VH-VL binders against Cytochrome c oxidase assembly factor 8 (COA8). Designs and how they scored, part 141

Target 1, 167 residues: Cytochrome c oxidase assembly factor 8 (COA8), of Homo sapiens (Human) (q96il0)
Amino acid sequence: APERGAERRDTAPSGVSRFCPPRKSCHDWIGPPDKYSNLRPVHFYIPENESPLEQKLRKLRQETQEWNQQFWANQNLTFSKEKEEFIHSRLKTKGLGLRTESGQKATLNAEEMADFYKEFLSKNFQKHMYYNRDWYKRNFAITFFMGKVALERIWNKLKQKQKKRSN

## First folded at step 15 (VH-VL)

Design jg35 (from jf9 with light chain D50N; framework fv_ebrasodebart)
Fold by ESMFold2-Fast, scan of step 15:
Structure jg35 (fold): chain C 167 residues (1-167), chain A 124 residues (1-124), chain B 108 residues (1-108)
Amino acid sequence: as target 1 above (167 residues)
Amino acid sequence: QIQLVQSGAEVKKPGASVKVSCKASGYTFTSYGISWVRQAPGQGLEWMGWISASEGNTNYAQKLQGRVTMTTDTSTSTAYMELRSLRSDDTAVYYCARDQLYDFHKGYSPFDYWGQGTLVTVSS
Amino acid sequence: QAVLTQPPSVSVSPGQTASITCSGDKLGDKYAYWYQQKPGQSPVLVMYRNSKRPSGIPERFSASNSGNTATLTISGTQAMDEADYYCQAWDSDEDYVVFGGGTKLTVL
């Protein structure tokens, strides 16, 4: 066992916007929530004896994670940007500055913000509907392949037992 | 505009040390790492190691472990690679490249921007 | 040490499709990246994470990765595509980066 491995376990890298998960792991690793998507990433372990079916499942899970992370990161950034633009435009219309005399961000009341939320949801309705559809399709596919992998493992165990009983 | 600018060519004698610099601009330096890759004349690319600009954590190629040290200076957005006990087979163009093992939005990060390269010649 | 094997050279005529392969044990289980290097210049990323194309890289560049072989495909090859091409992978088990030996693409 290399001492370098122990030192790496004792010294975890940290970063405010991005991190580097361990390169060497015998298990899946779950990271902290992403700053933009607020979703926890998973680093998948690749076993030495991974079957083609297991590889397909892992790749499907990885691609689904990347798709999901990108969707929510983009959506959250779009929401934040449009929210700031909306607040800025409304404050400018009122002849108000973007910040209070105390240096805090100037805000709109709940009734005014309701206009933004209604507009944002309406504008993004189709996008969110297609996201939900694809999210369910991807999870169905993952569950289906998880079932196939489980059946493959059961079949392989049965084959091994049959061969041992024959020999 | 993202740019990595490296120090100039060096000529060294066997047994000496060389320290190559890589100055980053156009992005938040501490949000990425820097990988170092070398290329001997007429040969392919060889990865030397990686450093995190935010934490200073390093990972070195096993072949170079004990001879290489990577550092950063966040105040100047500059990465450094020092190679000691130089041999004639260390003669190569040394590149820095922007790197991060994983980017949540893009998956595993490629080497998306490269410095212009620094030729290090080791001769007696 | 894991090894990525590329053909030393590939030749195509202008307008033809070039195919550059990169072979390694269980390479399809990893992410493959592709770099273009012209004489006297730094490498340029042309494909990442198996099949993703960076902004600014023409759509005629595509890639795949399956089994033991990753492939970079350049359709409608142009004289400007003449360069050395390197594949690269991350090896999580060994905690290091591996480059292929490079393929010289000649357009003639």
Scores: ipSAE 0.000, ipTM 0.465, lowest interface PAE 18.9, mean pLDDT 79

Design jg36 (from jf9 with light chain S51T; framework fv_ebrasodebart)
Fold by ESMFold2-Fast, scan of step 15:
Structure jg36 (fold): chain C 167 residues (1-167), chain A 124 residues (1-124), chain B 108 residues (1-108)
Amino acid sequence: as target 1 above (167 residues)
Amino acid sequence: QIQLVQSGAEVKKPGASVKVSCKASGYTFTSYGISWVRQAPGQGLEWMGWISASEGNTNYAQKLQGRVTMTTDTSTSTAYMELRSLRSDDTAVYYCARDQLYDFHKGYSPFDYWGQGTLVTVSS
Amino acid sequence: QAVLTQPPSVSVSPGQTASITCSGDKLGDKYAYWYQQKPGQSPVLVMYRDTKRPSGIPERFSASNSGNTATLTISGTQAMDEADYYCQAWDSDEDYVVFGGGTKLTVL
């Protein structure tokens, strides 16, 4: 963990090294799956005449994407780490080496891994409940602003229609 | 003024155990993890494992599983690495290095600060 | 298991550009890191997360990572840059750290 003021303000590395949306794109661009979260990032197109309401919706969607990516990256890291520890512990208990005679990584069968998955799900139940709560909360907010943007666009079209008919 | 200061050189016989310490200063110890990396004379870097200073969670290199134990003492901001059943090919300089648990915006952290190294010689 | 392969040695004349490669299966999908080690000293971080330079590292150091190959580039190489260089990546599936075998950079 570098200091909060150092790397948390660095927003460039993953966007620069992982994927590059086509320049002058007029549409949202979907990138390859993030290596840690396994979720595809979305690069949001910014319209030339973006309203303050449209900007608020876009930022809310971007913030929700970052939150979702962070959650699953951390969850996947925790899963991988605890799975590795469980496998090593069980192999040690059985007196088995960590490599097979062919040099491949030694593994447990599906029945033995069932204990790990059961424990992991149980341990993370509360965390997943809070994730689901926040997920619904964020999606309600997004839906609400999407509705407001839709109404703004309808109103603007009606104003254009009025102007057109008065000429 | 971030520093990692390791314990002094040791000479051990085959079959013995060694415990190397790494005292951290100049940062919040529990906000980072500590990785251990060794280097045999004239050879490259070999990762041994890492430990979270806040939770004590560990992950060890497969080759060393069953022989290595990593611990921390948060009251003294010190990390420890114990290697058991020493063999002559365990002769190496042992380093501790600061790392960070995964952060989405940063990814996995680099080893940004290293201890000075501890030479462990395993000799009859 | 990720395996990182580096050339054992690279030689360059003073003022020329040195390139040190690090290859591994789908390495471009992972972050690459680079460390400099001078004789009798601890390793020093010179590049992190593919392209980022730590404070205090000269601008002549740069790096890239794409496909199966990460590259450390030192422009205007100086005698003081003579050292062993190690690449490193995290194996995200296994939560292991992997180092390359190291490259001895000779400036002469």
Scores: ipSAE 0.000, ipTM 0.462, lowest interface PAE 15.3, mean pLDDT 79

Design jg37 (from jf9 with light chain K52E; framework fv_ebrasodebart)
Fold by ESMFold2-Fast, scan of step 15:
Structure jg37 (fold): chain C 167 residues (1-167), chain A 124 residues (1-124), chain B 108 residues (1-108)
Amino acid sequence: as target 1 above (167 residues)
Amino acid sequence: QIQLVQSGAEVKKPGASVKVSCKASGYTFTSYGISWVRQAPGQGLEWMGWISASEGNTNYAQKLQGRVTMTTDTSTSTAYMELRSLRSDDTAVYYCARDQLYDFHKGYSPFDYWGQGTLVTVSS
Amino acid sequence: QAVLTQPPSVSVSPGQTASITCSGDKLGDKYAYWYQQKPGQSPVLVMYRDSERPSGIPERFSASNSGNTATLTISGTQAMDEADYYCQAWDSDEDYVVFGGGTKLTVL
């Protein structure tokens, strides 16, 4: 059976999933959350008369999205692996099996899990700080270029009005 | 400095029991567990089970349930593995290995030090 | 049952790069570990948590783990690297530990 949404998927060079916009789109497209990063990708529409400045903005936004998705995909995978390793080590120490009698995955109490979350966040504090710094720097650059594109479009409209009046 | 020294080779008949010892030195014995791993001649590694040196809690491989018992003696920093109802296919080199608890800074580091091995031969 | 599959043997010339694979269902979602065993000796931990190297292990040893395959890579392979290599992971369904079948590395 046909699936709804983006049925065409490509793998980006970074290893994150890419989605194609619906057939014949004139606008940017927002896809479903990526399996690994849990972030929604944006697929950018390219107009026929894209200016060099507009192209630079689009590429900057695409590059930032790919960087962001790769960061969170790696972070989520690291968290998952370390969490499982912690749980397995603790359960083994207690002489417990990995699954309950009902077939459910065995878990630790809330206190032990809280300790793990606290230590994981502390261990990764500097990494998250650098991520936030770079994220803000990238968004500042994008906002700056969006402003430049807006000014270019205003200027071009003014030029068109003057040309129309001269004719 | 850190050493695990095992007892000497043994020859047993089918149906007998064998008890292998593993004496630890150079670290705080009760801060780690001990895993037992065996290797049949020309074959790969097979995990048998684990014991906590501090609490005595054990977890055994399903294949060996009911035939294996692991114990420790904290006063001598020694771990023991007893395998009962021996079969010819129990012929193997038996290793003890130090097995670490999870460390938030380094994660889990299993089997970082191994004993020299104990050959157990089961023959009629 | 969880199974880790390794090639039974790999041969390289001195100075070449050796690659030893370990395959298992969703192995990349777990941490992989590697052990070296020379004839008549006990195994030695050479890589842990996919790509971490213990103190005393040469920088020639590296490893990766993604998808269904973990790989141990030995750059500039030396005669002293000739040994059997075993991968290991956590078994979530039956036991706590599962080992690969082992790979004999021969340096010609």
Scores: ipSAE 0.537, ipTM 0.800, lowest interface PAE 1.7, mean pLDDT 84

Design jg38 (from jf9 with light chain K52Q; framework fv_ebrasodebart)
Fold by ESMFold2-Fast, scan of step 15:
Structure jg38 (fold): chain C 167 residues (1-167), chain A 124 residues (1-124), chain B 108 residues (1-108)
Amino acid sequence: as target 1 above (167 residues)
Amino acid sequence: QIQLVQSGAEVKKPGASVKVSCKASGYTFTSYGISWVRQAPGQGLEWMGWISASEGNTNYAQKLQGRVTMTTDTSTSTAYMELRSLRSDDTAVYYCARDQLYDFHKGYSPFDYWGQGTLVTVSS
Amino acid sequence: QAVLTQPPSVSVSPGQTASITCSGDKLGDKYAYWYQQKPGQSPVLVMYRDSQRPSGIPERFSASNSGNTATLTISGTQAMDEADYYCQAWDSDEDYVVFGGGTKLTVL
């Protein structure tokens, strides 16, 4: 290890950054946008008396968040790399350098960049279609388990009220 | 069949100029550029510059700016690289390589086909 | 100025996995490319856009690129893989193209 430590960013197994929300929160906590995915992560509150069903729902939501974070982190990185190659290729074909006279990175006009964005979206249509399919499947499963948890909570309330009446 | 065929080996005196040719076949010449890359004996690869076959626009490596000129002849699908004021440290194998432009469908691959190389020896 | 650093040599036994690294500042923010050059021959593109393999290149070849390091991996290395390997990326300055110094892979 180094003599003096440097700040390190925690990363998930998927390679995306993570965050540490305030401890002992009584609610789900929403963090700042992730550097890689640009999505706000959610830290899920774990009740002391969490049921097995509630645990399944929480883990499903956590797993879905990790999958979603990884997808968009990878997509954003791919977009950035392809955009840079597109700009460099176009500048090269024009006989131009990578830097302006002011020392800043050279850029293309808005019309040419708009064509890049349009074509990038078109090229990734199937990939985004599969993402939407899986996103729908995951949200359907989450909604199903949310319904089960809601029914469990209603049942427990009814049991609690009956117990209070019998006492 | 895509192929790049270069001119034969040359021996030059210091201060002379050399012009290497690269004849392309098997693809639409004007749809791609040609990059030139050299390799001194026992050394690594060094990019020299690029030329558009359609527009004739060039970009040269900063180290070689002023000594190198790249041209094309569309009628013969041939690219040329001329290096002037030769020094002993210009002794190298000179390669031409097909340099793809960004294509939205296929992406980018800078050097997908290479010529066989041309040995240029600069000695007194 | 952009500089790509490769180890000058890597040695493996037949059937072992060879790993060739290419290091540069924020290299993982750019696409990396890999070329194989056998003695007396022209370079051959073996990997493009970090991890994509051209048709005709064996599945034993794979690659990654993250942070400051791109890695070319050859699994089940064969005698025919003995060659010099060069990484390449876009230059962050003015030259558009920068190559690594090359790595001689020896299979003994």
Scores: ipSAE 0.544, ipTM 0.802, lowest interface PAE 1.6, mean pLDDT 84

Design jg39 (from jf9 with light chain K52D; framework fv_ebrasodebart)
Fold by ESMFold2-Fast, scan of step 15:
Structure jg39 (fold): chain C 167 residues (1-167), chain A 124 residues (1-124), chain B 108 residues (1-108)
Amino acid sequence: as target 1 above (167 residues)
Amino acid sequence: QIQLVQSGAEVKKPGASVKVSCKASGYTFTSYGISWVRQAPGQGLEWMGWISASEGNTNYAQKLQGRVTMTTDTSTSTAYMELRSLRSDDTAVYYCARDQLYDFHKGYSPFDYWGQGTLVTVSS
Amino acid sequence: QAVLTQPPSVSVSPGQTASITCSGDKLGDKYAYWYQQKPGQSPVLVMYRDSDRPSGIPERFSASNSGNTATLTISGTQAMDEADYYCQAWDSDEDYVVFGGGTKLTVL
């Protein structure tokens, strides 16, 4: 029985959207934003004759992506939990219930929420600074290996050109 | 040192009321709230409600709404919990606990200090 | 009302690792808290906000919270750890606090 062109879309237990790159692609593919990190994942193309240096670069890029995704997924979860505790604490302090008479979730006004956002950003400033430092270190390493791969490819092309001249 | 000291055991008849006190010391009373938690013999913990020591605002568990009243006396750093229309199934040890309000540096740390408990027995 | 489910009892030998679970719908989207209660005594906060440990609580106590399950882990369990353990979380409905049913840890 036909599915009428639509396939079932399952979400991983963690809530991450499925990433479906086209088959037999010859280049990297970018997926939709992850539900937890809000970052777009990249699917890396693996050439059939991948050199050891190319493999090392690819793994470094994949590890960096995984590290980045995990950092922001954890940060967003922490933000959500802290926000919920802040809202509950303030409602409790006011003698209010968690739900209104209409059954909707009780909320705080814009001024109180603005205070929470400012304090959360301030509290996490050092954490974000360390993230940025690690991010730059990882990108420096990636750039360095990209340079090595480029030199390897230039050398291989020169070798191939010399072989052709030998005939 | 931080401590919460509760009033002594009570024996009550069904339909009576009981009022338990909880005297706080070793911290700024108005900077925290007080929650009340009870435990029937051999059973688990049941949250009853919370009161703000600074504003006097209260939140009561749905099951106890209309039967419980929580108050504070800031001059003596004392919290009170009154339960009315007592039934046999209200027999329990009643605890007060310091309920640490949300702080941007620490977050929320509920029930970090507890009173020694007050046994309330409701019998015919 | 949210419900937190704990096993009624867990038994370990001295020196073994004890694991006490607390299950609730989307519990990992909230902070979990843990209390220890010895017979005739008041509860004591042993873990807060999923994995933070209060001053005075031994390093052998640790905890995690993910998905639907929060876990309290006691490494190198000692006889003095024998107690009832309760998890707690914020209720998403009308009652601000919900406790698990409790787990009796026996060290034999």
Scores: ipSAE 0.550, ipTM 0.813, lowest interface PAE 1.7, mean pLDDT 84

Design jg40 (from jf9 with light chain Y33S; framework fv_ebrasodebart)
Fold by ESMFold2-Fast, scan of step 15:
Structure jg40 (fold): chain C 167 residues (1-167), chain A 124 residues (1-124), chain B 108 residues (1-108)
Amino acid sequence: as target 1 above (167 residues)
Amino acid sequence: QIQLVQSGAEVKKPGASVKVSCKASGYTFTSYGISWVRQAPGQGLEWMGWISASEGNTNYAQKLQGRVTMTTDTSTSTAYMELRSLRSDDTAVYYCARDQLYDFHKGYSPFDYWGQGTLVTVSS
Amino acid sequence: QAVLTQPPSVSVSPGQTASITCSGDKLGDKYASWYQQKPGQSPVLVMYRDSKRPSGIPERFSASNSGNTATLTISGTQAMDEADYYCQAWDSDEDYVVFGGGTKLTVL
């Protein structure tokens, strides 16, 4: 299964998988889902001849990933805590323990949980709207810089083509 | 004004039983639960259990299971905690506290109001 | 079985910031509450749901909870803040409420 625990963590000081094919084929690496955010991290390949503009784009993508990871880790933690509070409160009201007779965590029926999901979404509506707005802004910025990098590469090819004709 | 008023101090011999009362006022008694917490001299807080004022449902700390009984009387807005087979190490101040149910806007806010405490001394 | 560990005492001068920690395995995955208890008095709820302050509690009280550690912070500490402070969380494994051992805050 993709969720094998130990495979989700790198023991290296960098905290990143050390997978790297032969140098000429090195690529970005997509890791296992983060325990808290449930999002797969992307570890970006850094070429030796990276331009300042390419570096800026890579750093922007890395920063956006970190922001996204933190948002969803915090959101999932808040969801988990509030879900636990809700379930504990409702079981307490019914006079039931937090554990089943088999020792497993007790749960509420789908109808009761629907009330929780509805209210959780309702009270977090504003937070999710601001997340979507910021997600839009970040993706626009990334697309803009991707365009700049593309133009830089086209310009460099044209310059090299000119030099080849001159010599 | 919300308040919880507890019964007076008790002195008991080992093996006896004690029953502490907690009279609630200033809110709808049946809309909340009551938790019981004790504190031995010079020591910290220890949760004993909880009771629903409306349903009478209880949940007790495992350490006290079989020795503690919690009840309520809705006609007098009073909660009771009876501890049996008393030992010297049951000497403590016993508190009742209002235990709020989950509210979607406020979340779970336990023990927002406390009684004044009841000293129970168990001595041979 | 879960244990919440607090330092037994913390000392600060008036006007300084007091920091009281509460440590427990995966405590950040649970909501933490804080209680103030003065000698001969009942505990008073001062913080709940990690960082929420009940009405009537001064704004100089704040709190956080992350990883294994919850922290109660009292800025501009006053003599009236001298008390024992207890952290609290729900222990889902044992189906009970767990309290920290308490921290005596001395303002002098």
Scores: ipSAE 0.300, ipTM 0.705, lowest interface PAE 4.2, mean pLDDT 83

Design jg41 (from jf9 with light chain Y33H; framework fv_ebrasodebart)
Fold by ESMFold2-Fast, scan of step 15:
Structure jg41 (fold): chain C 167 residues (1-167), chain A 124 residues (1-124), chain B 108 residues (1-108)
Amino acid sequence: as target 1 above (167 residues)
Amino acid sequence: QIQLVQSGAEVKKPGASVKVSCKASGYTFTSYGISWVRQAPGQGLEWMGWISASEGNTNYAQKLQGRVTMTTDTSTSTAYMELRSLRSDDTAVYYCARDQLYDFHKGYSPFDYWGQGTLVTVSS
Amino acid sequence: QAVLTQPPSVSVSPGQTASITCSGDKLGDKYAHWYQQKPGQSPVLVMYRDSKRPSGIPERFSASNSGNTATLTISGTQAMDEADYYCQAWDSDEDYVVFGGGTKLTVL
């Protein structure tokens, strides 16, 4: 029977964003933002005649994407947890309940939340510095392999010209 | 030192259930997931499922759907795996292993630390 | 679900190079991880993400993954390397972890 939403939910953990590229795609495809990281994943097209060097570049790009996805998913989770703990702590300090009369979660105003953002950024300063360092290292490695792939393609083009000359 | 310590061996009758524990130490429990892997005597490794230690999200092997439940207790840094309606072919050593926090692109992360294993014997 | 095929056994003399293969359709497009298991012990991660070596694993362990075949290579094989070796990858269609059937490495 159609409308098997419950069965589909059983296939993946709740909260995981899954995307499917169009069938018979001959190009990279960009999906919707991931539920946890809020970053758009890329599905990489795999050519029939992919060279080992091209495969290495593609896998490096895939690995960099997954590293980036994991970093931001973890950062967003940490932010959400600490934000909730901060709100609960401040409400209790003021003698207020964690819920409103209607049963909704109680919230703090923007000025009070500014204290949390400042504290969170300060606490995570070193983590963000290491992220930036690794981000630059990964982009440098990708650029380097892109250059190698370009040189391979130039070499193959030269070999094709030699073949055409029938020598 | 990072360590996963599992509960002791169990002997069960067919139709019973078993609940194996896995206590983590030496790392931030809620920053990782736990996968469960079993191994029948003289056989290979079989993945059973995964749980996020922070969110409690689970993903179970299709073969075990409806019979397995994975949970965590953050206050004790402990993961649990309960297998119900036991059969003789469920006799195996059950391992917990540290995995990634999020169950997307699962193949990216290896199982870097493993528990010592829990032998579950199901005798008719 | 992806099927990963390993030879059931591989035998080498001490000091020689051992090669353990793991074959699956387009396995080179996935990450391969390798585990060592000695009798009565838990598996130990020896190689991950195709060719990366964990801290504490000797440099004589190396690995590759290309096309349909991932290979674990142990140079200068020692008696202590005698164990079962398992490869691991994911099945993208099912999003499940799959293990190879295991290879018993004998050092004679």
Scores: ipSAE 0.068, ipTM 0.698, lowest interface PAE 5.4, mean pLDDT 84

Design jg42 (from jf9 with light chain Y33W; framework fv_ebrasodebart)
Fold by ESMFold2-Fast, scan of step 15:
Structure jg42 (fold): chain C 167 residues (1-167), chain A 124 residues (1-124), chain B 108 residues (1-108)
Amino acid sequence: as target 1 above (167 residues)
Amino acid sequence: QIQLVQSGAEVKKPGASVKVSCKASGYTFTSYGISWVRQAPGQGLEWMGWISASEGNTNYAQKLQGRVTMTTDTSTSTAYMELRSLRSDDTAVYYCARDQLYDFHKGYSPFDYWGQGTLVTVSS
Amino acid sequence: QAVLTQPPSVSVSPGQTASITCSGDKLGDKYAWWYQQKPGQSPVLVMYRDSKRPSGIPERFSASNSGNTATLTISGTQAMDEADYYCQAWDSDEDYVVFGGGTKLTVL
């Protein structure tokens, strides 16, 4: 909807700027759905004392988000474009114009569109299979690095406890 | 084969404008963006701007604001870069390069394919 | 106004390891790309997103990016690797894209 589109375009809180409400960002923030992918982006907090391992985890999460955004934005565009091409081709074959007598965009009935959906899903099966494979690989890697960061933070806490006991 | 083919060399006088074309083939043009990069003789690479092939959204280098315009023609899979009010220091080889489709992809997609370059000479 | 600083030239003997650096404030918080350019030719992408190698680029090319410095490493350098090398990063605060000044690699 138009109203919904306008609302999405007006809202984009990042939380990383000193002047960006809500209050100063010390945590990750979730933004509005992207216009193309329809996925909500995450704006990652960057701590002042970020370790190389923490940076690697953050970059991996950012890269995975961007990869995911790119995949769905491109998939949605491909679907929309091929759907229009299919409709135009079928209307031309029937000798019908692109618009109705009322001036509205001409469309095909659900039975005719079933052919398009079947072909689109079949054609994109391998693409979706490789997407799922890569999605699981990326999540495994993120989980692995989250474990490493957790261990690093445990070591840092242990160092602080020992420091407290020695002083 | 993915290919970007640019228009031929141009010689212009100071104050004139130049319009360079970049014809894409071998991929879905509207699924990517095009960035323009120039290189003065014996100097380094300088980014000029980016355009989305589907939406036509642009993002120009600050120093070129008001002088550069980027456009696309999706029917011919061609990108254009027009530079106005030419100065002698605009003498350079101008490249087009394939880039991401949307601004939120910045930092994710490299310039993976480049045109052959167009020499623009600005001389009185 | 992000600035990426590269040494203007690096020289190595054939078979030796070449190291080309690219320095910028908090560059490790951004992704870095590397391009190779031979005289009279267009740039060619040789490394992307810090350390990833495109298909068709020899295994002897590798890269890293940490802190303020990104590094392109060429192991067992060959005469054919002689070229200008440019680093690139995205810049959310200023221009969308910035390039380093370039490094001329000489193999002799």
Scores: ipSAE 0.000, ipTM 0.488, lowest interface PAE 14.2, mean pLDDT 79

